# VHH binders against q9xw16, part 5

Target 1, 132 residues: q9xw16
Amino acid sequence: MSGWNAYIDTMTAAAPSIKRCAIVGAADGSVWARTEADNVFKASEEELKTFVALFNDVTQVPAKGADIEGVHYVVPRTEESLIFGKKENTGFFAVKTKSAVLIAVYEGPNEVAAQVRKAVESMQTYLNNAGY

## First folded at step 9 (VHH)

Design z2
Fold by ESMFold2, fold request of step 13:
Structure z2 (fold): chain B 132 residues (1-132), chain A 119 residues (1-119)
Amino acid sequence: as target 1 above (132 residues)
Amino acid sequence: QVQLQESGGGLVQPGGSLRLSCAASGFTFDDYYMYWVRQAPEKGLEWVSTISSSGSRTYYKDSVKGRFTVSRDNAKNTLYLQMNSLKPEDAAQYYCAAEEHDVGWPDYRGQGTQVTVSS
């Protein structure tokens, strides 16, 4: 969807350690925008539909973790609108807005991950305030 | 300085129980999410359990759910892991860990305590 690509650019500029990211519909996981050029976000439609459904009850996610782009992440805890996971030196943050889920995949230590969380939550706030 | 010291490990038979303790100092214990993580020989670090700063929320890896119970006593700056129905797959060095950066993964860990499960 046109116009949504600017939000991808905004998030990657705010946190350069983001390797890949996407904005997907909260109801069905449909891709509204994603990183494409050198760092294509390559999660399948089936995986994204399964993933966004985890937001129906985030408290159940830690037991089994979550899969994104065919990679399994451990999810040691969640917050009301946030699922975040870890695998070795990589991880993801996913936040839910009214209409969408923002997903960012990063690489780096916890200090880097904190920058990614800030960027993703800033966009979450912006979209929620805009009615999305 | 952040200090975490685990204790309570040992040798137990399959089906047995152990209770691990972790004494914390050098930080405001009540403000931190706390973790148990473990490492078996030649394997990576594995998350086991998480407990919120107040203790109101607990989380478990599926394979330990129903057998392990994480708890904390904020008045004593102590984290606990009650391990029941132990299996050979639970044998590992167990680490107490604390999260500082709010990223869902710990920043500090202790030296660990060894849990051995043998017939």
Scores: ipSAE 0.811, ipTM 0.911, lowest interface PAE 0.6, mean pLDDT 93
Fold by OpenDDE, fold request of step 13:
Structure z2 (fold): chain B 132 residues (1-132), chain A 119 residues (1-119)
Amino acid sequence: as target 1 above (132 residues)
Amino acid sequence: QVQLQESGGGLVQPGGSLRLSCAASGFTFDDYYMYWVRQAPEKGLEWVSTISSSGSRTYYKDSVKGRFTVSRDNAKNTLYLQMNSLKPEDAAQYYCAAEEHDVGWPDYRGQGTQVTVSS
């Protein structure tokens, strides 16, 4: 799974406002790749297992919100393969592929967040086309 | 320029009802996700409800679900929030808001309308 680190680098290069990023298994939340060093993605395996299960029914997520790295985010709306999170000047995008969930945590205003979404969804499209 | 003007706020007793309205202008209203957000004294901005451009999808925070109903009339460029069974903790300045950047959070909001709940 070491090859997945290249995809982390691609997303963070495309959107520098990404603070932390991870690629995890859609079935069990296992970490395939994540940002390291000063930007370590710190979500636990138990938390990620719970998080990826939210994609089983995204319509229920807005009422309860979502937790990443011990932080609670409001989720004002969802799309079929996309969960938004917002907290003050921070947020996250989580997108689901055939076999993975891509998670990017960011800081900044909406115009900056838009670049993060584009980077994550671009990777989503690439991985889906590759069969992942 | 984007303009949003809220109305319908007021003072009600616990268990009472209010219907908020928001008049929108300066943008293509029926293309936008619209939001209600609120802010109580000494608290941060709080998400309340979201409605899709066509009105076919609606979302609510847990504490207002079953009591509040968001709706819209695209022909009149108007957003609504029906608030029933109001509680003291619902007291806040309520804002109509519009999402521009498609990031799951609004960009523009009005001046707000005050909702007070007291016996």
Scores: ipSAE 0.908, ipTM 0.952, lowest interface PAE 0.5, mean pLDDT 96
Fold by ESMFold2, fold request of step 13:
Formats: structure tokens, sequence, C-alpha cells
Structure z2 (fold): chain B 132 residues (1-132), chain A 119 residues (1-119)
């Protein structure tokens, strides 16, 4: 757990439009780190277990979308290690690494969302290279 | 400048079929994910279908899967939506849309074409 909070800080600094984010275990959805206090990432353990299981076959996700923090998002497409969803002017990016899933929730137009994607994928690459 | 022009809407009975077309210009069509979205009166915009730039991958919302087929002809810069077994709840303005920022949601849409389903 020690040091994982620094990765939360790195992502939120890289893309200030991230409102909340978390690093969770890919196998079970257990929370390794998350934004806290004023920006608490509030997904339940049950919801996170369901969510990370979507990465077992991302092609199934668009039909029904995905829920995070009790919010339903439409997911119009996916990529092999990426699930991203949209709800009005908000959205999320979730990427899978070897051991973890990185989740970032943001507000803003598509130009802003692009910066969030870049920040989350940069961290994905870093963690994969480090063996996580 | 991105230009998208939908056509093929009209009035159809429940259970009927329509084929929508979207003519695209002002961008390299075969580099873009394309979308169909729709809007019923007094409702928000609703995602219907997505197709990859090559056409090799397609995605559908659950309620239209098996009834609607999205396709594209990259040589003609045209996107299509074949709509079969139409239901009253499918009645809406249908928009062709294109994704520029690679974020899983479109940036541009056309003016739309109206689909009306009545008995």
Amino acid sequence: as target 1 above (132 residues)
Amino acid sequence: QVQLQESGGGLVQPGGSLRLSCAASGFTFDDYYMYWVRQAPEKGLEWVSTISSSGSRTYYKDSVKGRFTVSRDNAKNTLYLQMNSLKPEDAAQYYCAAEEHDVGWPDYRGQGTQVTVSS
C-alpha cells in the first residue's frame, strides 16, 4: 500500500481534470490506492469486483455499459486493455496492467478526456514495465 | 471541415425496415471510428452503434442488437445502418457521428434523418 498513493498523485497532477481515481487489483477489485477526503473515490468492493471482471472479455461490455460509483456509463467501444465510458459531460477511463486496473473519473469535453486517457495510459505503461 | 449528411429516414410500420446512409467528406474517412446515435423528442442523445475505421469491429447497444447492422464502404466514404424489425421505441432523429479524439465518444455529427414508426 505504501507508495501506491504517489501514483494517484502523479495521475491527478498529469491530468487535473481527473476528479477521482483509483488503483485496484485486477483479480479481485481490492483497493490499493484511491483519491480521498474531498475527492473520495467511492465505488464499493462489490462494484469493483464486478467491474474488473469485465476485462475478462472487453467485447461484451458495450451491449450493456458499465457501472462505477453507482453511476451507469455507456461504453460505445473498447480496446484490448481499455474500457472507457461516457455519461453526459462526465466519463471514465479504465486500463488494465498485469496486476492492476487504473480507474480515472473526469469531467469535461473530449479534448479534456484525451488528456486523461494519455495520463492513465502513461501510468499503465510504467506499471507494466515495473512488473505490475 | 468535417461534413456528415444522413439520409434514408422515413415513415415505416412496426416490424418494417429502413436503411440509413451517411455521406462523409472533409476528413480521411477510413481513419475514423464512426457512430450512429439517436434522439427521441424530449430525450437525451442515445448511443446506438459503433464501427471501427476498417469496419472489422462493430458494437451495438443491447436493445438493437440482432435487428440493426452498421456497415461502411470506405471507398465511397459512406456509413450505413440497416434497421430491421423496427419498433415504436426506435422512432427518433438518427445522427451519423465521427470520433476525432480517440476517447470512445464522437466529436462531430450531422443534421440527422428522421425515423418514424407508426401502425
Scores: ipSAE 0.804, ipTM 0.908, lowest interface PAE 0.7, mean pLDDT 93
Fold by OpenDDE, fold request of step 13:
Structure z2 (fold): chain B 132 residues (1-132), chain A 119 residues (1-119)
Amino acid sequence: as target 1 above (132 residues)
Amino acid sequence: QVQLQESGGGLVQPGGSLRLSCAASGFTFDDYYMYWVRQAPEKGLEWVSTISSSGSRTYYKDSVKGRFTVSRDNAKNTLYLQMNSLKPEDAAQYYCAAEEHDVGWPDYRGQGTQVTVSS
């Protein structure tokens, strides 16, 4: 198991409501690690390339939303290094580090979503401090 | 207890204008992101607009940009939605909503106010 796979395990352990998640290169959307087996993160590299480019100007994202794994999410607001997505009882958090984008897709109410955000941002902080 | 009460809805012709208001109580209004969402018949809940706690940041769905303006008066605990150039597809029950968990989606919403657009 690569070091990046270990970070996937850390996030999914911290937030059980995460259905799928991935760590991708911020520059090109290349997949560094992702959930597999019964919870395969299914976004294509082409889709991820488009997605990570959203962080170049997050102010434009709310108007049009964002697509992950072929699913369209509304994005009611953004932060500089954070993109929210919502669709019915599902959603995602995407956070940007120095060199990566962490994406977590979840299912559940806002209470469990809060746990997912905490897990992803905790990993964001860890990776940033490590230089990634 | 959190209370949100919408008002200002009504019947207008296409191209007309309405101004919705939302009176908030039971929580620290000026600490919360606030939302407008709407639901048309036989459609799901639809995000319309978001405004930050201070009002310094606003967000809109693409179809209402340039026509709708969200604002707030924290001294009056009131949220507003100015709706100009209304279209038939804007007809819906409009809800004021408050975000508590900081997850990019609201937790509480009012009873709503009906907006109808027809010739």
Scores: ipSAE 0.905, ipTM 0.950, lowest interface PAE 0.5, mean pLDDT 96
Fold by ESMFold2, look of step 10:
Structure z2 (fold): chain B 132 residues (1-132), chain A 119 residues (1-119)
Amino acid sequence: as target 1 above (132 residues)
Amino acid sequence: QVQLQESGGGLVQPGGSLRLSCAASGFTFDDYYMYWVRQAPEKGLEWVSTISSSGSRTYYKDSVKGRFTVSRDNAKNTLYLQMNSLKPEDAAQYYCAAEEHDVGWPDYRGQGTQVTVSS
């Protein structure tokens, strides 16, 4: 319970511009942890299942973009294990680990987005090293 | 100082072709992901295409895939967009743009070049 939630707290502390985030299973999109209370991460089971499947070939994502929390984001490029999207002044970063996908939704300019990327990738590395 | 200058826009008939160019200076061009973005008031600012710093990877929105080709010549610091089978919906001001912060969205763009598609 508090183990997975601690990773949520670590990411939001590292990049305060993260508005919402989640850790979900890479195979099925099941929610392992997410921001709660006033910052509830609100994505349906069906949406998350569709979303994590995008990691099967990230190069195909830019053609149509991606949906998170019912919001459509343009995805102008991807990297191996990274999908990131933009909608006006908001965006998301999603990274895949061995077992999970980390998703962070933020608001702010590109300089702020860079902080979010660093926080999410640091957690990606930590979880991969821990076997997740 | 980053400078991006687009050229090659103009008036074409539906089904026609145009080749856009973007001359870049003031930064190390071959270190940057480059973008084509267009402005259509009805749709707002719209991403069209992205090309990696080496040119080895390209991305397109689905409505232009198969019709548009992005390319770059790093020796000439120039980005290109070949636009074939143009449709009225492609009419827009086209901007060349560069990404500085590695966040999947550009930081700089030029003045743009106008593409008009009409019979």
Scores: ipSAE 0.771, ipTM 0.892, lowest interface PAE 0.7, mean pLDDT 92
Fold by OpenDDE, look of step 10:
Structure z2 (fold): chain B 132 residues (1-132), chain A 119 residues (1-119)
Amino acid sequence: as target 1 above (132 residues)
Amino acid sequence: QVQLQESGGGLVQPGGSLRLSCAASGFTFDDYYMYWVRQAPEKGLEWVSTISSSGSRTYYKDSVKGRFTVSRDNAKNTLYLQMNSLKPEDAAQYYCAAEEHDVGWPDYRGQGTQVTVSS
């Protein structure tokens, strides 16, 4: 198992509402780690390549939304290193580090989503400090 | 208690214009991202536009970009939506909404104002 799986476990433990989670390369969308078994992160390589490229200009993402695992999410706003989307009672948080993109797909209301954001951004900070 | 009251809706012909207003009270208005969302008949809630607390950042649904303009007057605790070149597909109940949890989606919304576009 990759050492990156530990970071997946950390995020999912910190936010139980995370249904699926992945760490991918910021440059090419290659999967470094992901949730598996009953919670398999299902985004394709091509989709992830497209997704990580959204961080090249996050200002354009709200107009078009974002796709993860074949699901289209509305993106009402973005931040410099953060893309978050919403679809009904689900959503995602995606944050960019120096070399990676962390993606967490969750289910639940905004109160629960706040915990997911905190977990993902905490991991973002940790990885950035570690040089990743 | 958060209060949002929309106004300015009405009946217009295609190509017409409306200006929606939202009066906010019961919270620190200038600390919040504000939203316009809408719901057309037999459709779900649809995001239309977002504006940052200071008004320095605005975001639009692609289909309304170039036609709608969101703005705010924090001194008046008021949110606005200028809607130009209205189309039949813009007809909906429009809601002013406020983001509480900083998760990129609003939490509170008003009772809405009806926009109808018809020849």
Scores: ipSAE 0.903, ipTM 0.951, lowest interface PAE 0.4, mean pLDDT 96

Design z8
Fold by OpenDDE, fold request of step 13:
Structure z8 (fold): chain B 132 residues (1-132), chain A 119 residues (1-119)
Amino acid sequence: as target 1 above (132 residues)
Amino acid sequence: QVQLQESGGGLVQPGGSLRLSCAASGFTFDDYYMYWVRQAPEKGLEWVSTISSSGSRTYYKDSVKGRFTVSRDNAKNTLYLQMNSLKPEDAAQYYCAAEERDTGWPDYRGQGTQVTVSS
């Protein structure tokens, strides 16, 4: 496993409600690491390219929502380096670092979502401090 | 105990206007993002609008942009939704909701107020 795979493991261990997650390049959406096996993160390269571009202007995202793995999520609000979406009993958190976007897709009631955000933002902080 | 009470719904003709209000109590209203969500018959809960704690940031679903305006009066612990140019597809039970966990989705909502749009 690459060093980036270890960060995937860290996030999934920190938040059991995460079903799939990925670390992708902020510039082009290239996949650096992702969950695999029974929990394969299935977003295409083209989809990820479009997704990471949302961070260029997060204010436009709520009106249109966001697509991940062919699933459309509503995005009721955004923050400068954070996009979070909701669909029924599922959702996602996506955070931007200096060079990467971390995406975590979770399943469960809204009560578990806070733990997912914490896991992703903790990794965000770690990677930013490491220069990534 | 958190209380949210919606009012202002009613029957209007297409093109008409309504102003919804939500009276909040039991929590520090001015610390929370507030939401309007709606549910039409045989449809799921639908996000309509979000407003930040201070009211400085507002968000709208695309289909209501330019027609709906969310606002709040923190001194009165009240949330508002001005709905203009109403369409039949806007008919729904409208709920005021509060976000507690910073998860991008509300955790509490009221009993709702019915909005009907018909000629």
Scores: ipSAE 0.892, ipTM 0.944, lowest interface PAE 0.5, mean pLDDT 96
Fold by ESMFold2, fold request of step 13:
Structure z8 (fold): chain B 132 residues (1-132), chain A 119 residues (1-119)
Amino acid sequence: as target 1 above (132 residues)
Amino acid sequence: QVQLQESGGGLVQPGGSLRLSCAASGFTFDDYYMYWVRQAPEKGLEWVSTISSSGSRTYYKDSVKGRFTVSRDNAKNTLYLQMNSLKPEDAAQYYCAAEERDTGWPDYRGQGTQVTVSS
């Protein structure tokens, strides 16, 4: 999945506060690419399968929140194709494309979170236009 | 300058009801997602409910769903929380909060209003 790693690099360059991220298959949560080495994205296959299934009805997510990398996040609202959550000074943004879910985990205040959202949604648009 | 002022807290018995209000000023109220969050003594801040800028979408944490109703009156720049069937675990300082940055988490909150549930 060497070609998908370039998209990981693009997102992390656009929003340096992203600590870890991944591109996973929308149907099954299979990992297409992720941050590696010292900042490995460490979600299990079963956790990712459960997570991507939340996109089947995003309106159900706020009631119970979401888990990523064994961390529980509160999800106070969602949008079509977007699930985003908070835990203290950390959070995540997850967007769905035609075939994939892009997940970015960040640290920082809300101003930083806005930069992460922009980076992830720009990639969402790009991949959708490319047929993914 | 964003200003949020909560009111309507008080002492109620378990099973009782309260209606919280939040007066908003210093921003275009009907452009903002609004939130209720709460904090009990020695606990962290806890999300309770969210309402979209028009009021057409509402979200609740599971433990309050069916008992609490968030609403807003954009003509009066006011956010409300109707709290029914109150439980001791609902006792907390309740804060009105506003989201400016489209991140799914509020950027501003008021000083809060105290809800105490005691038999």
Scores: ipSAE 0.763, ipTM 0.892, lowest interface PAE 0.8, mean pLDDT 92
Fold by ESMFold2, fold request of step 13:
Structure z8 (fold): chain B 132 residues (1-132), chain A 119 residues (1-119)
Amino acid sequence: as target 1 above (132 residues)
Amino acid sequence: QVQLQESGGGLVQPGGSLRLSCAASGFTFDDYYMYWVRQAPEKGLEWVSTISSSGSRTYYKDSVKGRFTVSRDNAKNTLYLQMNSLKPEDAAQYYCAAEERDTGWPDYRGQGTQVTVSS
């Protein structure tokens, strides 16, 4: 979806530590937009379908963690509509809106991760208010 | 000054039990998600369990579910880990840790307490 690329740009501008991100359909993991070119978000369609299904019950995620771009992350806790994971000095934040899941992969310390969370949740709020 | 002090480690036989405690000071304990993480010799840190600030939600890695119970007493600023049915793979230095930045990962940890499981 042509118009969704602007939201990718908005998130990466708001939190420059985001290395890759995507907006995918909440029902099926279909990619609406993603970072491209030198920083391609490389998760497969099959992986994304499995990943978005985790939002059906976020309380089950910490037991086994989650996979994004072929990387396994530990998920020590979740919140309603938020799955976030950690692997060494990298991590991800994923939030669910009415129709979509926003995924951001970052690199850096916890101070950086806090900036990423703010950027992703701001977009979550915006899309929910817009009906997405 | 944030301080976390673990205690209750020791030597147990396989199948045994231990109860770890963590005394917290220098911050408002009731406002923090708390964690147990562990480290075996020459390995990285491994997440074990998480408990919400009120204690109403608990999370466990799959391999300890049903054997370990995390709890907290906010009136005493104390975090606990009840460890039952201990296995050799549970042997590690166990750390109490606190999350300040709402990132789903702790920002502070204590010096740890050693758990050794052997016959």
Scores: ipSAE 0.742, ipTM 0.882, lowest interface PAE 0.9, mean pLDDT 92
Fold by OpenDDE, fold request of step 13:
Structure z8 (fold): chain B 132 residues (1-132), chain A 119 residues (1-119)
Amino acid sequence: as target 1 above (132 residues)
Amino acid sequence: QVQLQESGGGLVQPGGSLRLSCAASGFTFDDYYMYWVRQAPEKGLEWVSTISSSGSRTYYKDSVKGRFTVSRDNAKNTLYLQMNSLKPEDAAQYYCAAEERDTGWPDYRGQGTQVTVSS
């Protein structure tokens, strides 16, 4: 396992409602680490390339939504380095660091979503401070 | 307690217009992202529009962009949705909603107002 797998474990431990998550390159969507075994993050490289490009202009994302793992999510709003989507009792949080995009897909009611955001943004802050 | 009360719904012909209002109380209205969502018969809850606390940022789903306009009057604790060029597929119960948990999705919503579009 690469050192990036430890960060996956940190996020999933901090928010148990996270079902799958990944750390990918912000430039090209290449996978640096991802959940595996029973909770494999299944987004293709082509899909991730498209997804990370959404951060080039997040203001356009709400109109069209976002796709992860072949699933379409509505995106009611965005922030400069944050894209979050919803679909029924599921959703995702994606944050951009200096060189990476962190993606966490969760299942559960909106009440548990705040914990997922905090876990992902905490990791975002850590990685940014570390120069990543 | 958070209270949201929608009004302004009704029956209109295709191509017609409606203006929905939402009266908010029980919370600091001007601190919240506000939403319009809708639900048609036998369909799930559907996001329509979002507006930031100050009103400086607005977001729309693709199918209503250019036809619907969200706005707010924070002095009156009121949210609005101007709906122009209405289509049959716009028919639904429309809800005013407020985001509490900062998750990009509303947490509270009113009882709704019915919008019907028919020739």
Scores: ipSAE 0.896, ipTM 0.946, lowest interface PAE 0.5, mean pLDDT 96
Fold by OpenDDE, look of step 10:
Structure z8 (fold): chain B 132 residues (1-132), chain A 119 residues (1-119)
Amino acid sequence: as target 1 above (132 residues)
Amino acid sequence: QVQLQESGGGLVQPGGSLRLSCAASGFTFDDYYMYWVRQAPEKGLEWVSTISSSGSRTYYKDSVKGRFTVSRDNAKNTLYLQMNSLKPEDAAQYYCAAEERDTGWPDYRGQGTQVTVSS
């Protein structure tokens, strides 16, 4: 699982506005890798289990929003393998791969959010091609 | 330059209806996700509804679901919000907004139109 930390580093390097990031199992929300130390990703196992289950029907997410690390985010729209939310000057991008969910929490205006999406989706593509 | 101009706001009684319009110009309207957002007194800006560029996908805040309907006429560069069964808590300045950066949040919005709900 230590190899997954490299992918965390890749995403955070690609988008400096990412504050916290995690790679979790799509089936159960188990944490495979996450940012630590001063930028520790704080979501509980129970919360992550609930979060990854949102991908079972993304069309329902906008009505209720999404919770990450005890923070409630508004989700104005979704895409098939993408859930993204907003709260004030913060937000998140979450993408689903074959076996994982990548979550990136960022801080900043929409001008920097686009770079976060690109970083997460690039990793999504890479992992999908690798069979994950 | 993106221009958005809202209209159709006003004073209605609880249970009443309003239809908001937004005239868009200065950009390719039919390429954009469009939004309605609102700001009530002493509250922050809140999302109300989203509609995809073609209009095929619509999304609603839970509290307005079943009462509000977002639509668009791309030939007229116009966004609409039909608001039925209005409640006092719906009173706010309503803004038409456009998403440019594909981030799931609007980037531009108009000056807004005031909606007041009172007996």
Scores: ipSAE 0.880, ipTM 0.941, lowest interface PAE 0.5, mean pLDDT 96
Fold by ESMFold2, fold request of step 13:
Structure z8 (fold): chain B 132 residues (1-132), chain A 119 residues (1-119)
Amino acid sequence: as target 1 above (132 residues)
Amino acid sequence: QVQLQESGGGLVQPGGSLRLSCAASGFTFDDYYMYWVRQAPEKGLEWVSTISSSGSRTYYKDSVKGRFTVSRDNAKNTLYLQMNSLKPEDAAQYYCAAEERDTGWPDYRGQGTQVTVSS
């Protein structure tokens, strides 16, 4: 839907270092919206289903890390509604709302990563307040 | 300004134990998530363990879980890594590191201490 695509645009505008992002259903990983065209978010349905299930117990994630778009990330720690990972100069932030998981993949140093976290958490708060 | 100084490395045989220490200064130690990372020759930097600012949560990469224990003494500004049942694959330079920016990855690290595992 065009309405969900606006949320993608809002996140990428708030943190230009976000290279790809998506909003997916928390129960099944179904894609509600994602970056398209030149920066398509390429995770498969099965990969996203596996990924969102990690939120059932975030404390187990650091032992083995996480995969997104066929890329393996180390996850040195988690927070109750946040999984975030690193691979070299790239990383991701993923947050859970009541109904969805927001995923943002970025490139850049830790200062840039902090900007991405702020953008993703702002959208998390907005969607939770809207009942999603 | 930020200073992290590791110690306690050395030569041990397979199955042996070492305890690493990291003395911290130049920041408020108990506000920071702390990390152990390591690097073997011709390898990239590898995450080993994380401990929360209070010490209440600890995280380990799968291959060291059950053998390594991270801990901290916030009154002494010191981070520890107890390494038991050491294997040749654990041989590396071990670094203490601190996270400042809330990104789940450290921003500072020390000079490292060498762990060598050989007969």
Scores: ipSAE 0.768, ipTM 0.894, lowest interface PAE 0.8, mean pLDDT 92

